# Ledger of designs, part 6: VH-VL binders against Zinc finger CCCH domain-containing protein 19 (NERD)

Target 1, 84 residues: Zinc finger CCCH domain-containing protein 19 (NERD), of Arabidopsis thaliana (Mouse-ear cress) (q9siv5r801to884)
Amino acid sequence: SDETMEWASKELLDLVVHMRRGDRSFLPMLEVQTLLLAYIKRYNLRDPRRKSQVICDSRLQNLFGKSHVGHFEMLNLLDSHFLK

## First folded at step 15 (VH-VL)

Design n5 (from z3 with heavy chain S30N)
Fold by ESMFold2, fold request of step 18:
Structure n5 (fold): chain C 84 residues (1-84), chain A 118 residues (1-118), chain B 107 residues (1-107)
Amino acid sequence: as target 1 above (84 residues)
Amino acid sequence: QVQLVESGGGVVQPGRSLRLSCTASGFTFNDYDMHWVRQAPGKGLEWVAAISYDGRDKYYADSVKGRFTISRDNSKNILFLQMDSLRLEDTAVYYCARDEWADAFDIWGQGTLVTFSS
Amino acid sequence: DIQMTQSPSSVSASVGDRVTITCRASQGIYSWLAWYQQKPGKAPKLLIYDASSLQSGVPSRFSGSGSGSDFTLTISSLQPEDFATYYCQQTNTFPYTFGGGTKVEHK
């Protein structure tokens, strides 16, 4: 329903807007990765047993399409959320 | 006892290949992402490569991309570093290290030395 | 890549001295910062993770502080076994870069 082209998918923008208090300005990949890791630490989403895994909350499940995702895996999955 | 033990270092000629191994024991190996770190004689630490717990995602330092390949065999609890097209600049002690969910490398091996004759 | 600038490169100190080592990241890394100790011929040993959390078995004279881009390792009262080289490492993004090291040596 939003006809304006954005720099990122709706799911990634939701994360960015949440973490940046409404600011939806473009962020380069390095800054998005930094923000994603800060999100994971803030909400305690690291799996306490499998030390390579994220236990996704609803926002990250919408973003990655999975109930859990690997730490290295999620960094690769971010590429598809950047729009031209 | 949690430990990592490297092997496969030695003296090699430039342009040749070498395969390093790291055997893990005392912990569930496939719960952890793993890394290689190197240290040239008298120099600091340099991160080399990383591999995800399941072996699917790999990352490399620019200095080794296209020449080194990280891999793992979770059935045998072994981490590997295949080093092709070796250069004098690759002279170092090579350590394997366990990743504690990006907090730090909490377990290190004692290292294996790679050196050259020209 | 995130550059990690560690200073000083060396410290000449005596047993009982307070030693402070600093590490600066070229961008903000929140608290994704670890400190390691290394003695000659040995592997690095983890001291501090998450910028300020003390690893199990590490003496309380070691402490870490800072967030964002500026970090400090402090040894409150240097002991004979603390003469070693210390490294910071960022774990925010690949490559997981290390600082250049700080050699703490006996005066």
Scores: ipSAE 0.808, ipTM 0.926, lowest interface PAE 0.6, mean pLDDT 93
Fold by ESMFold2, last read:
Structure n5 (fold): chain C 84 residues (1-84), chain A 118 residues (1-118), chain B 107 residues (1-107)
Amino acid sequence: as target 1 above (84 residues)
Amino acid sequence: QVQLVESGGGVVQPGRSLRLSCTASGFTFNDYDMHWVRQAPGKGLEWVAAISYDGRDKYYADSVKGRFTISRDNSKNILFLQMDSLRLEDTAVYYCARDEWADAFDIWGQGTLVTFSS
Amino acid sequence: DIQMTQSPSSVSASVGDRVTITCRASQGIYSWLAWYQQKPGKAPKLLIYDASSLQSGVPSRFSGSGSGSDFTLTISSLQPEDFATYYCQQTNTFPYTFGGGTKVEHK
């Protein structure tokens, strides 16, 4: 597909499509952050010991490039996934 | 005993600076993101600033952005709030609070008061 | 920013009354909502997290309900120690805004 014409990286679109049952329409940053937090809660990805950390599943590993990411860190990392 | 203890509040002149400290004990400090919250006399709670567990990521309320700097020293278990260009509207009790992975602020300090002289 | 509208601003109540406090977010926040109790001269104390989960050590007469944008704190039978100010807080998005507070006071 032509990823350079999309509003987001393929990794972010994969998360969005998954959570929105196929809908890949543009979402502003606030809505993406809300969706990401919902994803993390749904799949129980919060580290039970380190209360600042996400234990990334394969999808979040592809999105953030890390096996673990900080809660606040991931919010900063999202910006680079918006392409327009 | 899990504790947070603020210090460094006092009476200052407008336009001056003040540095608040929050000493943590009884838990692994660098496992947690941390926050400052303030409360003006007779008023509600206002979120002020947040800092990540490792000190790298910082967020501020618009009312303090550019004037306040949050920081932490994980080797000493201390959270800081550097308050520059203080204004009369900054008059408040300042609390530090522990972030329980966005569920809530589960531990709070007793607060430290910042006020002004004319 | 997400605005948190809390109502009422105050409640006059008696011991034994059921007290209901509401909080509305300006957008959906799923269940990222906490409730705090604060007594004069004291720090806030966590009561409820995740909209409805009771914090350890908090009496079962406190309950939280709601999701999305409309949330309720209920005290099923008010006790003398429950006269205080109550705040909701959203933790979905920075700034982590608080509601304006509800003072529960002696009738």
Scores: ipSAE 0.818, ipTM 0.928, lowest interface PAE 0.6, mean pLDDT 93
Fold by OpenDDE, fold request of step 18:
Structure n5 (fold): chain C 84 residues (1-84), chain A 118 residues (1-118), chain B 107 residues (1-107)
Amino acid sequence: as target 1 above (84 residues)
Amino acid sequence: QVQLVESGGGVVQPGRSLRLSCTASGFTFNDYDMHWVRQAPGKGLEWVAAISYDGRDKYYADSVKGRFTISRDNSKNILFLQMDSLRLEDTAVYYCARDEWADAFDIWGQGTLVTFSS
Amino acid sequence: DIQMTQSPSSVSASVGDRVTITCRASQGIYSWLAWYQQKPGKAPKLLIYDASSLQSGVPSRFSGSGSGSDFTLTISSLQPEDFATYYCQQTNTFPYTFGGGTKVEHK
């Protein structure tokens, strides 16, 4: 989908826009998850000790509301950021 | 010294239940998400289930959803797979595997075999 | 679900040969791709993670390349101990899925 209406929270759209170089068009949940994982890998945010955790940067802290988040938890939390 | 050891496999009748265990040692078990992967005789690998480090989140393959339950006891460093309503197509060696934050499964157990009898 | 199409299903090779195995994902998975080696009666062994990173202890004759949807495992010079079955796996999206496997056997 290439819908340009607001389809996600401000925090999630911030992540999407960042990864898609300004493209705010709609993405389904699975594509958003893919972008999130790519973001985490790109910025090396995986906790080197707690291998199930992400060390949230400012963008992810705004998204998840915490400094650390579990991999599975993170994926599940994305649901609440979709507006439709 | 990092190790996973599966147990609990055996011969069962269709429709019955079986619980597999995977004992972890040599690493901080509760820092890792864990998985079960199975392999039917002479076939390829099939992902079965995953559980988060704290046991709160779980994922299942469609082939086992509603029948299998993954769980863990972090106080004992044990991963479980409760298999209910077993079917002939569940015949396989079941492996537990450690998840290195979705990079890959870097540690595997030796596997435990589940087969069926009449 | 993301389908992982692995090819070839089998390959006959000799010691010293260059062996190439490919894996295609039905959709983009960035670099969330791992390669495993499995010998009969044994558990899979991790070879490559993050599409191209060599797992510790794995010989340098093994290499991985690719991103997005197309990936390749290469054995630059096949050794006797390399005859085995190899699998790719995507870890981008649940359910995680494996390729069908490639059996590398003696010519």
Scores: ipSAE 0.868, ipTM 0.949, lowest interface PAE 0.5, mean pLDDT 96
Fold by ESMFold2, look of step 15:
Structure n5 (fold): chain C 84 residues (1-84), chain A 118 residues (1-118), chain B 107 residues (1-107)
Amino acid sequence: as target 1 above (84 residues)
Amino acid sequence: QVQLVESGGGVVQPGRSLRLSCTASGFTFNDYDMHWVRQAPGKGLEWVAAISYDGRDKYYADSVKGRFTISRDNSKNILFLQMDSLRLEDTAVYYCARDEWADAFDIWGQGTLVTFSS
Amino acid sequence: DIQMTQSPSSVSASVGDRVTITCRASQGIYSWLAWYQQKPGKAPKLLIYDASSLQSGVPSRFSGSGSGSDFTLTISSLQPEDFATYYCQQTNTFPYTFGGGTKVEHK
């Protein structure tokens, strides 16, 4: 119930909880990056033409604020979702 | 037909600078993230640097941070590596490589050699 | 950084042999693993991507397996052109680290 004590944004926690079957425990940046890439591969979100791009589904649109995001760009955008 | 060609290697003195170029042809260059990889004589492969398709995001190996700068000119289909404050441990063949969305480096140049005068 | 431990460092083999090379990541990398072949004086050549997917134009005697942290490259029946050095590479996170290499040599 104390939202100010969460380690990550609601959007990032939604991804983490989804990939970890409800576990919202803290993950360091490297493990979050690993989960994000696993998510992208699981749901086949890589642009087949532009080999540097993600075609965001609704969850990633909520997380990154874009319908398309660069592979390297999204790694930089993760920093702002860590709250502690 | 799809190819990458490196140039700009040579013999240098420690502490000097060198700029490597990699010219791309046969594919849409700005669809791809790009990398530099090096290989010291008789040694294994070492990843050096990466740059996003649009040039905005750059990553470096710790051994070269602050000394090397990766860049690209998408209008000319050229990838660059500016190497400043060169050290003996930078001796290597330098390859440019195309990133197939993190699956692998599917296209490599033939490399350009950087060595030091003795 | 993710360390990639490749084993063995060298293999002495004959034409027709089955050759197995292993690669271990210091952290889980799912299937973000590629295998390359390199001959002296030449650039690396992609063999396997996504841990087990065969690159177009690569002979079917090459196969890759594994996920997570432990990966294997297999050459089912060694051919004369397969004497080379082989490298694994993880592409899960920067730096995109290579294994130390495995030299497959005649004898």
Scores: ipSAE 0.820, ipTM 0.928, lowest interface PAE 0.5, mean pLDDT 93
Fold by OpenDDE, last read:
Structure n5 (fold): chain C 84 residues (1-84), chain A 118 residues (1-118), chain B 107 residues (1-107)
Amino acid sequence: as target 1 above (84 residues)
Amino acid sequence: QVQLVESGGGVVQPGRSLRLSCTASGFTFNDYDMHWVRQAPGKGLEWVAAISYDGRDKYYADSVKGRFTISRDNSKNILFLQMDSLRLEDTAVYYCARDEWADAFDIWGQGTLVTFSS
Amino acid sequence: DIQMTQSPSSVSASVGDRVTITCRASQGIYSWLAWYQQKPGKAPKLLIYDASSLQSGVPSRFSGSGSGSDFTLTISSLQPEDFATYYCQQTNTFPYTFGGGTKVEHK
């Protein structure tokens, strides 16, 4: 349905679809956070020097609009990608 | 060498305020998110609060929301916990801990004890 | 909040024994799970991070396993210095939460 397809920004849905092998169904914020964190671990994007930072790949750069993002900042930015 | 040292604990009366400090050394303080964790006598560990590396983002346990304030001074390498409206159930050793992102707290202070007088 | 159910609460063991401690999360936490050791009057010490990664300096007799909701800390051969209390912790979701702890005591 349109609601399922449009519950989040295209950037966030890209992440969700990638991690869920094409499943675009709605996820609540906490589950989205879990997927994001799993993504970061899967691709080893944590900054080895600045231990509060993530080094964004292309997908995360599209999502957060920056090459580096703080852990807590990143979590807080997710809220803006949920469509109301 | 990497080190965290808590201070500011002591004996207080219920309803009073207390400010704990945690001094960091041996590492780049402002590269790390920091946390407070407490442990009541004979009890387990309880996460209390977290603050981002730049001090902009904060998280609190429900048990301390509205009463405790976490902050930091990166120019002095100090983490703070302002505890207001203290309650008997706040009795605990308070630890500061460094967040390594490796989903763990790899460095802890020795802790500072907060107790109450009647 | 994510509840971390740790078991057992205590275990009596002898030197050389294999000790297993379990931690179950009320929700999936991927591998955002850490294990700590704490001795009386001391701060916790990190043993395992990322569910199964051994912290630098920690003896290889300690190991962690699991993913999702069920996790295990194993001490393959208990040593005298291993008598302590152990805690699991999830760092997947705020508020971060610890297990109730497991006291490993001398039989």
Scores: ipSAE 0.856, ipTM 0.948, lowest interface PAE 0.5, mean pLDDT 95
Fold by ESMFold2, look of step 17:
Structure n5 (fold): chain C 84 residues (1-84), chain A 118 residues (1-118), chain B 107 residues (1-107)
Amino acid sequence: as target 1 above (84 residues)
Amino acid sequence: QVQLVESGGGVVQPGRSLRLSCTASGFTFNDYDMHWVRQAPGKGLEWVAAISYDGRDKYYADSVKGRFTISRDNSKNILFLQMDSLRLEDTAVYYCARDEWADAFDIWGQGTLVTFSS
Amino acid sequence: DIQMTQSPSSVSASVGDRVTITCRASQGIYSWLAWYQQKPGKAPKLLIYDASSLQSGVPSRFSGSGSGSDFTLTISSLQPEDFATYYCQQTNTFPYTFGGGTKVEHK
């Protein structure tokens, strides 16, 4: 934990650690996608009007840089958060 | 009156192309991501392709990558599937389906049949 | 890819029977699981989404259960209109794979 760089960006690790109760072990892309979708459902972040959109909370805004992001769009954005 | 209606299926020869259309009515088309699903005769359902609400993000099954192109015209409420380099294994009924934010495909078209002649 | 293993491939049943169909995902998909009914010559019809939520207009004799990787569709008392093929589908990650189907047919 005292390394300046890990397998993922700070923003992605914040999501992972939150959802995995402190576990920061490497997750492959498919498991990160699963975790992200679970996060979105857990916090009810799906836009009730536009059935393709996420209404980002502060954590997802830090991760994606937007207040709204498309469901398919966010999957494309995840790759840049993998650092190894 | 929420409806999806496919067209453009038919009988073709291998190596040729077809363009399928799916016309949407009774809902705001550009609020939804959309999909194509196919079903070979006597077989199960196979997901084929997806396109985001704005047409920018597209995903394909490995069996069709590089041969099929999904697209949409949101001004006309039409979803398309361009099928190039057709093979005998592409024989199927093709359905378009509406994505209810990953919960399910809640609306399906009636399907359009693609088959081959000898 | 996430494989969806559906069992059994067919069920022979009578009106009034309780029918259960199982679907297993090759990895955890939380509750991103839908069930569809399909009759010959027709498009699939959504029955259950989010693993256990009943779609509007679907009779309450249909129910879904499970989470993670193991899921069940139950028809509590089979009706004549329920003879059909049933499919599960995961919507967790692309490709959005379907199970192989379960044909529920008249004994």
Scores: ipSAE 0.799, ipTM 0.919, lowest interface PAE 0.6, mean pLDDT 93

